# VH-VL binders against q91z69r481to671, part 1

All scores and structures are predictions.

Target 1, 191 residues: q91z69r481to671
Amino acid sequence: GRRNSHARHQDSGQVIPLIVESCIRFINLYGLQHQGIFRVSGSQVEVNDIKNSFERGENPLSDEQSNHDINSVAGVLKLYFRGLENPLFPKERFTDLISCIRIDNLYERALHIRKLLLTLPRSVLIVMRYLFAFLNHLSQYSDENMMDPYNLAICFGPTLMPVPEIQDQVSCQAHVNEIVKTIIIHHETIF
Below, numbering starts at 1 at the first letter of every chain, in headers, positions and changes, except where a header shows other numbers; Kabat numbers aren't used for antibody chains.
F, E and O stand for the ipSAE by ESMFold2-Fast, ESMFold2 and OpenDDE, each averaged over both directions (binder to target, target to binder). V2 = 0.75 x the mean of E and O + 0.25 x the DockQ between their complexes.
Where letters were taken out, [cut] stands.

## First folded at step 5 (VH-VL)

Design e4
Fold by OpenDDE, look of step 5:
Structure e4 (fold): chain C 191 residues (1-191), chain A 125 residues (1-125), chain B 107 residues (1-107)
Amino acid sequence: as target 1 above (191 residues)
Amino acid sequence: QVQLVQSGAEVKKPGASVKVSCKASGYTFTGYWMNWVRQAPGQGLEWMGDIYPGSGNTNYAQKFQGRVTMTRDTSISTAYMELSRLRSDDTAVYYCARDSEYEDYLTGSYGMDVWGQGTTVTVSS
Amino acid sequence: DIQMTQSPSFLSASVGDRVTITCRASQGIRDYLAWYQQKPEKAPKRLIYAASTLQSGVPSRFSGSGSGTEFTLTISSLQPEDFATYYCQQYKSYPWTFGQGTKLEIK
């Protein structure tokens, strides 16, 4: 089961949570070419320290002189989404999203995914757009970081779009990864 | 109980190929990275590569690029490692090993917590 | 590639002894380190991960410490079943790499 994160949204006025924005900003500055980013889990101690700092209302990643491990920062980002009470991709949309795998043409698949996602609250869509724009950008450095859309989908799929308990975990995981991969590749079409 | 069961010993000639299987049980096969590690007689452990069964994505050590192929059959929860153009120095015990579960067991790596029993591959003229 | 160097390569000790094995990385690996135990004709067994976290089911006499480039595995009181070969492994960056091993023998 997912951990229930009681992480305080630091700024009620922020459309994108500070922890998400800060982690992504940090990775954009220092981690785009980091080999195996998100594949490696990160330092247990450092991940916890960063997370706890954000929970205290701090921004440990605001300083450009910060010497945090990229893998730890990446771990914090994943941990945030994993800790959401409601997954970024709501379970209510799971079956419909997975059904899109039947569409062979990826562009058409993206259009169908778009239709489904546009039913979600604007606040969720804004976060999705921000995240997947980042993931797409990160994938453009796959020659250096070895994280193509597939690999990134592997790392984020289970976190963003967990397989509901009533579903077959084995058969659905690959489909989840394919859907997430499609969204990474076609993020401009979808959002 | 989580288990990895590998195929039996192989004897091959130089230039041949060998394919070792690793059947997983007791956990969701598609959700964990699977590593392959070999050990030459009297030597240490050497990482060869890994595969994510949920997608088939692989990472190979540079030493084995072009000679190693890792695949899986999700229907029977089995991973395969094929090594081609065998040489005498490929003689070793080959292990499959699952990436461990920790904070993010589906995506991360914290080493290898479950190992197969090993498959002895002997390459001789 | 990150090279892992263990010391010593061979160690003789007696039951009840305190034993320490060192592993050094060629570059900083934070706490991305695991320790394995391997007995003859058996597969390796993970003892420690994240440099200091004890694997479930492993006796408390085993402990790991260190961060960055230097790490240690300690057995506080050696038991007969502890005579084996031990390996460290980094998982900070591909390719994963192991130390050359430390063979712990009975004195």
Scores: ipSAE 0.023, ipTM 0.669, lowest interface PAE 3.9, mean pLDDT 89
Fold by ESMFold2, look of step 5:
Structure e4 (fold): chain C 191 residues (1-191), chain A 125 residues (1-125), chain B 107 residues (1-107)
Amino acid sequence: as target 1 above (191 residues)
Amino acid sequence: QVQLVQSGAEVKKPGASVKVSCKASGYTFTGYWMNWVRQAPGQGLEWMGDIYPGSGNTNYAQKFQGRVTMTRDTSISTAYMELSRLRSDDTAVYYCARDSEYEDYLTGSYGMDVWGQGTTVTVSS
Amino acid sequence: DIQMTQSPSFLSASVGDRVTITCRASQGIRDYLAWYQQKPEKAPKRLIYAASTLQSGVPSRFSGSGSGTEFTLTISSLQPEDFATYYCQQYKSYPWTFGQGTKLEIK
């Protein structure tokens, strides 16, 4: 047919960690209007309980009747990315990525970011695509949840793209936020 | 060591504006959300909004949307809150307060751990 | 908005008393609750976060408990320096909201 085999054989379940998929699915179902999502910290006890359940091979978020706290589910997602041995955005690409802020034209900036990200492993890009599509979707509810792309970048950016120790932490953080915001907004161009 | 020092008391007439400053020291000003909270005489505390000083991005409580403007000057580590079209029921002490985080600012807020001393704003004829 | 209601509004007690202040949320907030102490003409100071976690440097006579909609701040043996107004605050979702306060006076 007119759709290729990759479209028919979706690999999100093979490459997307279950914990990431489950948290995002749960938030899509129950949390899109939740004010301050990702800004407000989750319950440390509940976050750890959910994380530990996934580590035991359980899926505590699969029950449609569960009353899990949205802030805690968001916290589990942040904790997952914070705990990666290698950050989602590798430190080796940091200076090249933040240099893209010098490109004033946002479409041109997005294309340059795409070029840099295409050098990453396919499995990383698939997770990025999934996450940023979700963050873009969440931001469409910003009139209700108060979490526009910039707020999401501030709250999630440091976890996704940590500033390397050799860089000036303060000035680079604003650049990180702007790049992450650009990726949320223009995710379809980039991925 | 971590300290927030606010500007002095203000007396204003209805219809005027007031701008309160909050100077931060002892921590990385641009890396933490700054909240503004007010307290009317004999009343509780009321969250007005916040600003992320690293970028200047703001969120305002719906009650204050359209009348409040929060800004900052990163060169002097100072946040500002301006409230316009003042009414007598805006008489209050206005506080700046920094977000807190458990072990890392990446996990989110656990409330406000450092507060400025407060700025009394009196609105009267 | 999540409304926070404290009781009592006013409390008078003697040095050495066990004092209990309660806070009720209009909807479930799990353990997303902080307690603040505000002495006359001073800024609030956070005592407790996550409903029961004691802020570093706060005396151990202060404790917090509860989850969901009902929360308690307890001072196990009241000291003269504890006279103040106490506020609970939820941080489950924006906007942040506070209780009306409990003014604690030492007899």
Scores: ipSAE 0.114, ipTM 0.647, lowest interface PAE 5.9, mean pLDDT 86

## First folded at step 9 (VH-VL)

Design h6
Fold by ESMFold2, look of step 9:
Structure h6 (fold): chain C 191 residues (1-191), chain A 122 residues (1-122), chain B 107 residues (1-107)
Amino acid sequence: as target 1 above (191 residues)
Amino acid sequence: QVQLVQSGAEVKKPGASVKVSCKASGYTFTGYWMNWVRQAPGQGLEWMGDIYPGSGNTNYAQKFQGRVTMTRDTSISTAYMELSRLRSDDTAVYYCARDEDYLTGSYGMDVWGQGTTVTVSS
Amino acid sequence: DIQMTQSPSFLSASVGDRVTITCRASQGIRDYLAWYQQKPEKAPKRLIYAASTLQSGVPSRFSGSGSGTEFTLTISSLQPEDFATYYCQQYKSYPWTFGQGTKLEIK
């Protein structure tokens, strides 16, 4: 209707990309107990089909009871973040974020991470809050899905916070994963 | 160039332990799962478990739970598999094998080591 | 655990033949299946992943099909270098499991 058209056209309250919101919503409905989610690769054909549908302005993951594989929907979400020209965690914040590893107290570490992230545009922070609330929620099903915050950080760390080319990839990757794990666990403190 | 190079053949007596090494090169060792798979003489492939070298997290096949330990040393990009309380039916070739792409997930094992023959005989 | 059963266990064929190897899963695994080739005294080599996606560098005479519980590896025109043992493997659920193997030999 006209009311729905005005809301979408103004788009002032819809800062989360439809593809991100749709994937997360689908996983919340059907995939919380799915073993190995984000660890196991999805069907490349289905991942591409879903991605292409979103690029055409469609939503293949809408409320209709759909027959999509959870690993493929998870793959679409990872592919979205991997494909950003500017990573979700900006490269100019990389050194400061990774240095938070030196803070042993996890609550204090979370507060320091929050301080660094609050300098980011609000639109980025809203996406971060949405994503990490979801990852934390998903990790609460780790007895069934095998994906605790540490495993999720392994699967998402390289995608969300790529190590800059100038830095040591091996040691920095482990630190990236630890920071991402911290954010998953303490997302309420951070966002 | 991605490469996995394993330690040499071992001959062991029943009751002993064996530790096989797998040296990785040509990729970010801490960013990919590493599997261990064995093959008894004239038999098929048997998955033993995996480890994520970046964290040390492991998953073991139930058959080997309590006898297998998978570890790594990230400073030398080397994974290890130790099997204890050896018996004659542990005679096999032991392989390390990497998952394909840590950024997108696993599609099976894309790179394999050359294998390490372990013989358990009285 | 998901059991993988290959058929046949042994296959004799001539160069130029079309050969088909089947793999059955005890539970639905959608397309989370890989095929491997292993030559004597060598490590396995992945040929196919995602049931039907050909590994780069693998000749196009190899193809995979199927989903759910039944899968097929096909070699459309057998070459001398294709005589080997072939394994399917599921990666839907831990533990990862392999079929028992199919040994393909010269008739």
Scores: ipSAE 0.000, ipTM 0.544, lowest interface PAE 11.8, mean pLDDT 86
Fold by OpenDDE, look of step 11:
Structure h6 (fold): chain C 191 residues (1-191), chain A 122 residues (1-122), chain B 107 residues (1-107)
Amino acid sequence: as target 1 above (191 residues)
Amino acid sequence: QVQLVQSGAEVKKPGASVKVSCKASGYTFTGYWMNWVRQAPGQGLEWMGDIYPGSGNTNYAQKFQGRVTMTRDTSISTAYMELSRLRSDDTAVYYCARDEDYLTGSYGMDVWGQGTTVTVSS
Amino acid sequence: DIQMTQSPSFLSASVGDRVTITCRASQGIRDYLAWYQQKPEKAPKRLIYAASTLQSGVPSRFSGSGSGTEFTLTISSLQPEDFATYYCQQYKSYPWTFGQGTKLEIK
């Protein structure tokens, strides 16, 4: 089902960035069944145009009759998180989060992850909750869009939780993907 | 049986430090968060922080940040809470309490130590 | 921080009475709420978690309800051993916070 972001904002007292809300809303409307969403690159020109529009304080995705390419909108969303000065998952929590991979039971793992994430600023948690609720919802259409939680984690893992330079990039990336997958699956438990 | 046994009562002078121990038994020590909660005489419960013995990860309440240090010795399944620069208003019963949240799906502090009385007086 | 407010702070009742204690959160905490009972010179005991789940070994006369910002602990028929102080606690977001407590005294 469709999520009412305005209701969430009212309940939380926090505002999700317009670019995040708009992209997710757009994808919920038009992209849930789109095969390979977030794996298939959109038009770079269109991605930049949309991004620049948001940076100007506009909302190019407000019109429900917009004919923007869904892959471009997905690209904008990823680009936003990639462009954050501080990644959505702070580097200070990286080691602790990765350590959760040692917990075999996914539910138990989620509880540990929750414990770690609840120390983050409320503003960050609200964005995380919103994003991962969306990703979970998107994954429910995996029969159509071919994006199960793992595939989505592969796409978002490097963006949301980049591996610090001092860490082994290959092994840690696999762990990051598993952590992100766990969060997608158990987002209701975590947030 | 799951049990938490704390160290004995302490009497300290202002400015001193106190270190309370909490020995766990009957469960996997490293798999559960350990909370510390204190209670001043005639007052309510106050959360101080927690530690995950498996990694040593800690979370402290802002009120105690810079004065509290939570540690653990996994070899003897013991958690420690050290509070420094003690003052009279630190006089309280200090509890360790296990958080059941992480292995069973339940929430909150299900097992408590018997408490350690810390008295700060000149 | 999430503030937890209990009401009333003091309650006098008789054996056999139905007693209700309320806990309000300053913001939504879903069902991440626990209730504790504390008797004099004893450590707190968890009665309820997840707002409404009864702790194993706790009498069925205890019940919890609520979600979001309002929660209640109910004792359907008060027993002599139930006179104690009760606390609610949220574990939705750090730092964990307790209500100020409700002291249940014998009338």
Scores: ipSAE 0.000, ipTM 0.551, lowest interface PAE 11.7, mean pLDDT 90

## First folded at step 11 (VH-VL)

Design j1
Fold by ESMFold2, look of step 13:
Formats: C-alpha cells, structure tokens, sequence
Structure j1 (fold): chain C 191 residues (1-191), chain A 122 residues (1-122), chain B 107 residues (1-107)
C-alpha cells in the first residue's frame, strides 16, 4: 500500500532528534553506495566537530554542507546512540529480547520480538522504526556498500543493545547481533 | 468497512459530567491512535487529546488537563471520552477520529465518527 | 503550541472558478500538514495529508502544496459539491492544532 518502510515520521510531543534525522537524511542522499559505511571509521576530529555543532544548535549537515566524509557522518549517528543514558533497547527488556533466539522459526521469532517492543513508549518505537527502516534500506545496496543486514547488526548491536556487565559478553553479543539482524530484515513485520 | 459509531446526544447541567462512546469496527482497534476533537456551534475544530487503545496511553491538550479522561474497552473495541465539571461553553459536537499510522506518527485523522452533540444548559 | 492561521476566513466563488486557500504555521512543520473538508452537519473529511498527498477517492481537482510554514490548498475547477468549510491541521507536535477554517460559499 499507501505507506512503506520509508514513511514520513511524526512528532507526538517528542521529535526524532535532529542529529539522527540529519545524519540519516545525509546518508540517504550521499552515502547509500559508500563501501563499508558504519564499519569503516570516520575522522574522530570531524565526528566531534559535527556533534559539537549540533550541541550548539547548528545543523552542519544541511544541503549546503554536502562535503562531509560519509564515514564521519555514520560515526556521528553511532556516537549519538552510544551516548544515550538509556540504550535504545531498554536494559529491562534485555533478557526477554535475547530469549527470542530460542525460537527457531524466523517469522515466529519476529512476532515475539514485535510483542516485546510494542510494550515500549511510543517515542522509543518511533525512533526504532525510523532507524531500522533506514538500515533495511541501506542493506538493499549491499552489492555496492558491502553492508548486508548481518554486517550492519555487528556494527550497531553493541551500541543499540549493550550487554549488561554481569552477563557473558561474547555469547550475549552474538545473540544481540542476531536479534538486531532479525529486526533489520523483518522490520515491516515488527514495526 | 472501517467505521466509528458514537453514542447519542446528551443534555447536561453545568457541573455534571458526560461520557461519550465511540465503537470501532472494520480494523484492528488496538493498533491505531484514537483522537477526540470538538466543535462548538459555529466554531472551528479543537483537538482534545488521544489514546492508544493497545496500551491505554493518553495525551491531553493542556486546556482539558484535569477535566478529561480518555479510556477504552478493548473487548468491545470502544473508546470513551469523559469530560467533567461541565460549563455552558462545553456545548459542542464531540468527534472521535482515528489516526492512520500509529508507529511513524499521524498523517491526520482518516476516519471520523458521526459526532455526539453535548448541550450544557441550566 | 503551533498556531495555524488560514486565509481567507470567508471566500465567495462561482462554479468553475479556481480557488486557493492558504495556511501559515507559527513555526516550521515540514510537510506534517493535512487538509479537511467539512459540510454542514457532517464530520470533517480528510482531503490531503503530508501537505500534497491526495487522499484516495478525492477528486484530482484538489491539490496541496507547500512546506515549512506556508501551505496552499487549490481547487482547480470548483464544483457544486465543493462548497464547504476547509481546515488545515498540523501534526508535527502536540497538541495537534487546526486553522480557524475557510468557509467557501456560492456567489
């Protein structure tokens, strides 16, 4: 129908953070074919400069400033989510989300993930849907950018769903990455 | 067929409360925000608030905060709006209206109920 | 709150005329703007959403344009059934707010 995974976002008393929206818009315009996006590091100086500009109320990623390094813009987006006091996937949902790995049927797994996520506040779900629709769209260019859903999940998993310190980091990280991959692939079913 | 059917007209005295119902059919009630909008005689449209029936979460316009309560009964696909401490300037037609897209936000209200006239007079 | 201001408040026109109604937001709302038509004793009907996307089943003589703070609803060749009151509404941030309305009447 009427709408797809690129549907326009809505403000419901809480906006998509300007830094998130601006980074994603910039990458959609200039970076879909950029090899190794999100995996290859950008300039830390440029990443910090862009971040600091947004903190001053500026928008350095407007159309007039299209000369930014794509890897640095990708780094800004990851830095934003890494810096949240509460991760995008709330820590109190970690065990429940990870347990979905036990469901071998992938569509049933997606449905269980959906049930867990739909209990979250509307503002969180809006950001999730926006981000995962973008990651899915980016993955459709994987022949050129080399970033399929699995590679994107590896890059984003630690940032979006940090493993609690008391948990086994290696095995839990692999499960986090698999859950994030599932959400990228099945984002339309989940959101 | 997506349809919103509201309860009948009400006549109330100042200081009373009114509770308007809105029964949804033809779609998954719990998956779409439900708005309440009123229109005083000869006046424009005024948004009062909304509710997400899946969770019961509500947002109220500040003008109505403390006087309005929006609820739902998911077993009968029905939303409710209760307005308390009625005044004569609460005389209006009250509409329920569905948002089209709950997760990415509203695209405005795509389906409206027929309206419920509430008259507040001594 | 985002205030929506419509102009004109009242418009008199003849069948076949091209009419335009404007809506101004007090702050930028990108394209989070809907247009509604309301006939007497009836609920509003959404005509346009996302500033320019025509609702399914709405005649193509209706069109919307604009972004940011300035928006226009256009009826290219007015028909008898188009005489109604028209409202714009922003849905960028709570509270949702409507314009004051434009009553379109027959000359």
Amino acid sequence: as target 1 above (191 residues)
Amino acid sequence: QVQLVQSGAEVKKPGASVKVSCKASGYTFTGYWMNWVRQAPGQGLEWMGDIYPGSGNTNYAQKFQGRVTMTRDTSISTAYMELSRLRSDDTAVYYCARDEDWLTGSYGMDVWGQGTTVTVSS
Amino acid sequence: DIQMTQSPSFLSASVGDRVTITCRASQGIRDYLAWYQQKPEKAPKRLIYAASTLQSGVPSRFSGSGSGTEFTLTISSLQPEDFATYYCQQYKSYPWTFGQGTKLEIK
Scores: ipSAE 0.000, ipTM 0.471, lowest interface PAE 15.3, mean pLDDT 85
Fold by OpenDDE, look of step 13:
Structure j1 (fold): chain C 191 residues (1-191), chain A 122 residues (1-122), chain B 107 residues (1-107)
Amino acid sequence: as target 1 above (191 residues)
Amino acid sequence: QVQLVQSGAEVKKPGASVKVSCKASGYTFTGYWMNWVRQAPGQGLEWMGDIYPGSGNTNYAQKFQGRVTMTRDTSISTAYMELSRLRSDDTAVYYCARDEDWLTGSYGMDVWGQGTTVTVSS
Amino acid sequence: DIQMTQSPSFLSASVGDRVTITCRASQGIRDYLAWYQQKPEKAPKRLIYAASTLQSGVPSRFSGSGSGTEFTLTISSLQPEDFATYYCQQYKSYPWTFGQGTKLEIK
């Protein structure tokens, strides 16, 4: 079964960061069909410019007439999660999450993943739900953008759920990708 | 054989604390959530909280927040539930019960301890 | 919190009878529901999980059905050993919550 967090455990930090919301909104509007999105690197200069703008409290992506490169915006989003002091998936949950790979049935796997994730702070869960809903939506355009759930998991896995240094990087990375893929596919079950 | 064996009956005074143990055997202790459920005399079942022995993660019912502490010792496959500031209405049988199987996807509380009677009286 | 309401609270029946116990959730819980049997001075025993999956070792006369907010436990032909108290429990959202119980007594 599913394990949901109690509503009373909600904290005041349930707001999605502006940079996350803006990047995802922008990609939803202009980049869903972009081939190789999140796999192809954008201009590092533009990525830094956008990032710096957000850090100044601005929203460079608010203008519908913005001509920013989709790959750059995608890069900003990945960079945000990479730059978190604590990864979106806390390292404390790494072993438990990886253990879910033993569950062959993906739906059942999702239920167990849910059980683990719902123990995280509400603020983290809100961002996760938002991100993975987006990634699932993006994967629905895989015929055009060539980014199915697996490909997206490959791109985001290392960023969202880095393998602890004490672990086997190669074998664990494969498992991370499978876990992230499972979450993308079953995001409605999990969140 | 999978089984949970709980500590013996306790008699406490109001204001005291009680710590109940639950020793697991016959399965991988760290792979199953452990629940604590109590039942007052003649009453129904009341969920108190759970702990995942693999990580030590806990969830407590709001009613017991601040009074209950769930811990585990993985080296001896034992879960503990401590309830503090006891009052008369804490008199109940306390059960440990394992939850869903990480490997097979079995859900709900499939294995229960025998229960521990805790009596709170002045 | 999700409230679980069982009906009836008390039920009298005879050996051989078909009995049905209902459990209602205050909100949708899909199939994340378990049924337990408890005999006096004993720990509860899980009979059914996932609303309709029979626990290994439980007699086939027990069955569960339902999804969303309405659930039923059915005993097709009551046996002497079936007189006990039954509880439903949701495990969709914390906190886990139980129905108030249904005491099945011999008529």
Scores: ipSAE 0.013, ipTM 0.560, lowest interface PAE 8.7, mean pLDDT 90

## First folded at step 15 (VH-VL)

Design q6
Fold by OpenDDE, look of step 16:
Structure q6 (fold): chain C 191 residues (1-191), chain A 125 residues (1-125), chain B 107 residues (1-107)
Amino acid sequence: as target 1 above (191 residues)
Amino acid sequence: QVQLVQSGAEVKKPGASVKVSCKASGYTFTGYWMNWVRQAPGQGLEWMGDIYPGSGNTNYAQKFQGRVTMTRDTSISTAYMELSRLRSDDTAVYYCARDSEYEDWLTGSYGMDVWGQGTTVTVSS
Amino acid sequence: DIQMTQSPSFLSASVGDRVTITCRASQGIRDYLAWYQQKPEKAPKRLIYAASTLQSGVPSRFSGSGSGTEFTLTISSLQPEDFATYYCQQYKSWPYTFGQGTKLEIK
């Protein structure tokens, strides 16, 4: 089961959770060209330290002089989404989203995905738009960081859209990755 | 039980190609990166590249760029490594090895936790 | 590429001895390091990952330490089954690279 350990990071007045905004900002500043970002595991100790700092109401990534490892910061971001009580992509939309894989044309697929995602709460959509804009931006540096939309989708697929236990884990994981890839590529169309 | 079973020994001539298979069982094949590592006789371990079976994405070591091709058949949970333009110094035991990370930061898994038994490839004139 | 250098390349020891193997990285790799054990004609076996985390099922006499560029694998009390070749490996960046290995032989 998933934890809700990040509830303290959600402020009613904050549209984007501080931990998400801070991690993405940090990566935008220091990690866009980092080879294997999100692919390479970060230090568990450092990831936990950063996470715990945010849980204390701090922002360990606000200092531009921070020496945190970019892989650890990336790890914190993924850990946040993994730790949500409800995944960013709700399980209620899983089957419908996966069915979009039958659409071969990516643009057309994106339009169908858009239709499905528009049924989600505004707060979720805002976070999605923010995250996928970042992932798309990050993928533009794939020549340097080796993280094209496919690689990023591999890294984030399980985190953002976990396969329900009742589903075929083998086939669905590949489909999840394809859906996430499509969203990264066509984020402007979808959001 | 998680297991990787590789194809049998190969003997090739210089200039030929070899394709080694690695059949996975006991886990979700498409969810773990698969590494290929070789070891020449009496030498150390050398990373060749990896593939993500879920998408087919690959990363190759520069040394093998242009000569190595990693593929997979998800229907039978099998990874393949093909090395072309073989030379005598390609004689080695070739291993497939599963990356322990399922792209899940909560697991804290790192490196290669499951290895195949190895495939001996001999290149001789 | 990140180069990994192990020392010593060969080590002779007796059962019961404390053994230390060192691995040095050409650049900082934080704790993105794994240790493997390989016995003759067998595939490598992961012993340690994240520099200091013991693989499940591995005896507690094995331990790893270090961060950055210097790492150590320690066997507190050598057992007969521990005579093998040991490798360090970094996974901070592609290509993944191994140390040249340390062959631990019986004295």
Scores: ipSAE 0.012, ipTM 0.565, lowest interface PAE 8.8, mean pLDDT 89
Fold by ESMFold2, look of step 16:
Structure q6 (fold): chain C 191 residues (1-191), chain A 125 residues (1-125), chain B 107 residues (1-107)
Amino acid sequence: as target 1 above (191 residues)
Amino acid sequence: QVQLVQSGAEVKKPGASVKVSCKASGYTFTGYWMNWVRQAPGQGLEWMGDIYPGSGNTNYAQKFQGRVTMTRDTSISTAYMELSRLRSDDTAVYYCARDSEYEDWLTGSYGMDVWGQGTTVTVSS
Amino acid sequence: DIQMTQSPSFLSASVGDRVTITCRASQGIRDYLAWYQQKPEKAPKRLIYAASTLQSGVPSRFSGSGSGTEFTLTISSLQPEDFATYYCQQYKSWPYTFGQGTKLEIK
């Protein structure tokens, strides 16, 4: 996105990246019942074509009734978050976020996660809110698409909250998946 | 290098249960979905379900829901499939098979790239 | 469920022949198709994924083509080790489903 020419930071509104917004809108329109979304790989050619079009300032997903494959659009969304210089969930918050699994009550866990996330830049929180609201909505179709909150957490955990190299990858990955699942389920409490 | 080794053949009576193991080596066991596929004598292949070993999450084919349980033990990199209330038409070779990923930037599966050797389960009166 | 139908179910051929096996999906699966080779009493071995991409280590005499609902596995010049049963498999949606198989044997 671009800053409005008349803006003087008079409000806290931030623009969702066009590629994120476009992928999510496309999936909301055509892909909520698509089995295995985010787990099954898209077409390599189509994912690259879509990604490169966005990088050139185009929007290949703007056509209504587009025939783009849902797995390819999902792949583009994953690639966006994978390509961030800093993960959506910053590494400096990793240990604190993971420790929240010790809180057995899920509502209390969500409130602690919220406190940790509210220290993040507003621009990051806006993207998080948008993404996790979408993931929650998608999971409501899990009887049809087979992607409940935990399956979605598995698909996004490594991308959104990578385990730092100095930590045990196996045990930490399971904890990451549980935290991401909690955020999907309780996104309204957290954001 | 990447290998799946399954438990040995089983002979069971109708109504019993069988638990087949699948030990993984040569890759990060917790990072790939593990599928279970069976093949009745002289027949084609039938997908039963899968498990993500990192979390224990499962998806079962509707035909097997209520009779199949897929689990794992991450400390020994081993997946398990248990089929209960066996019938004679459950006689088959049971395979474990790992999901694959071709491109890291395109995170996801392209089918099953590594298969176990198979476990023959015979159900007879 | 997406039904996968192979043709022919049985094929007799000689070493050196070019053979073609066809797989049809009951609904569009784009290129979400894999081909497997299975020898008697052995596990399947993946040959091709994404309809046309060869698995590493698979000889170049194997090729795959197709998209949507129609797919083809071709062996350009049969070798003695190619006599086996071949399966297509869709991975677009659950349950994953396989064709009934094509048994390729020596003439």
Scores: ipSAE 0.089, ipTM 0.647, lowest interface PAE 6.6, mean pLDDT 86

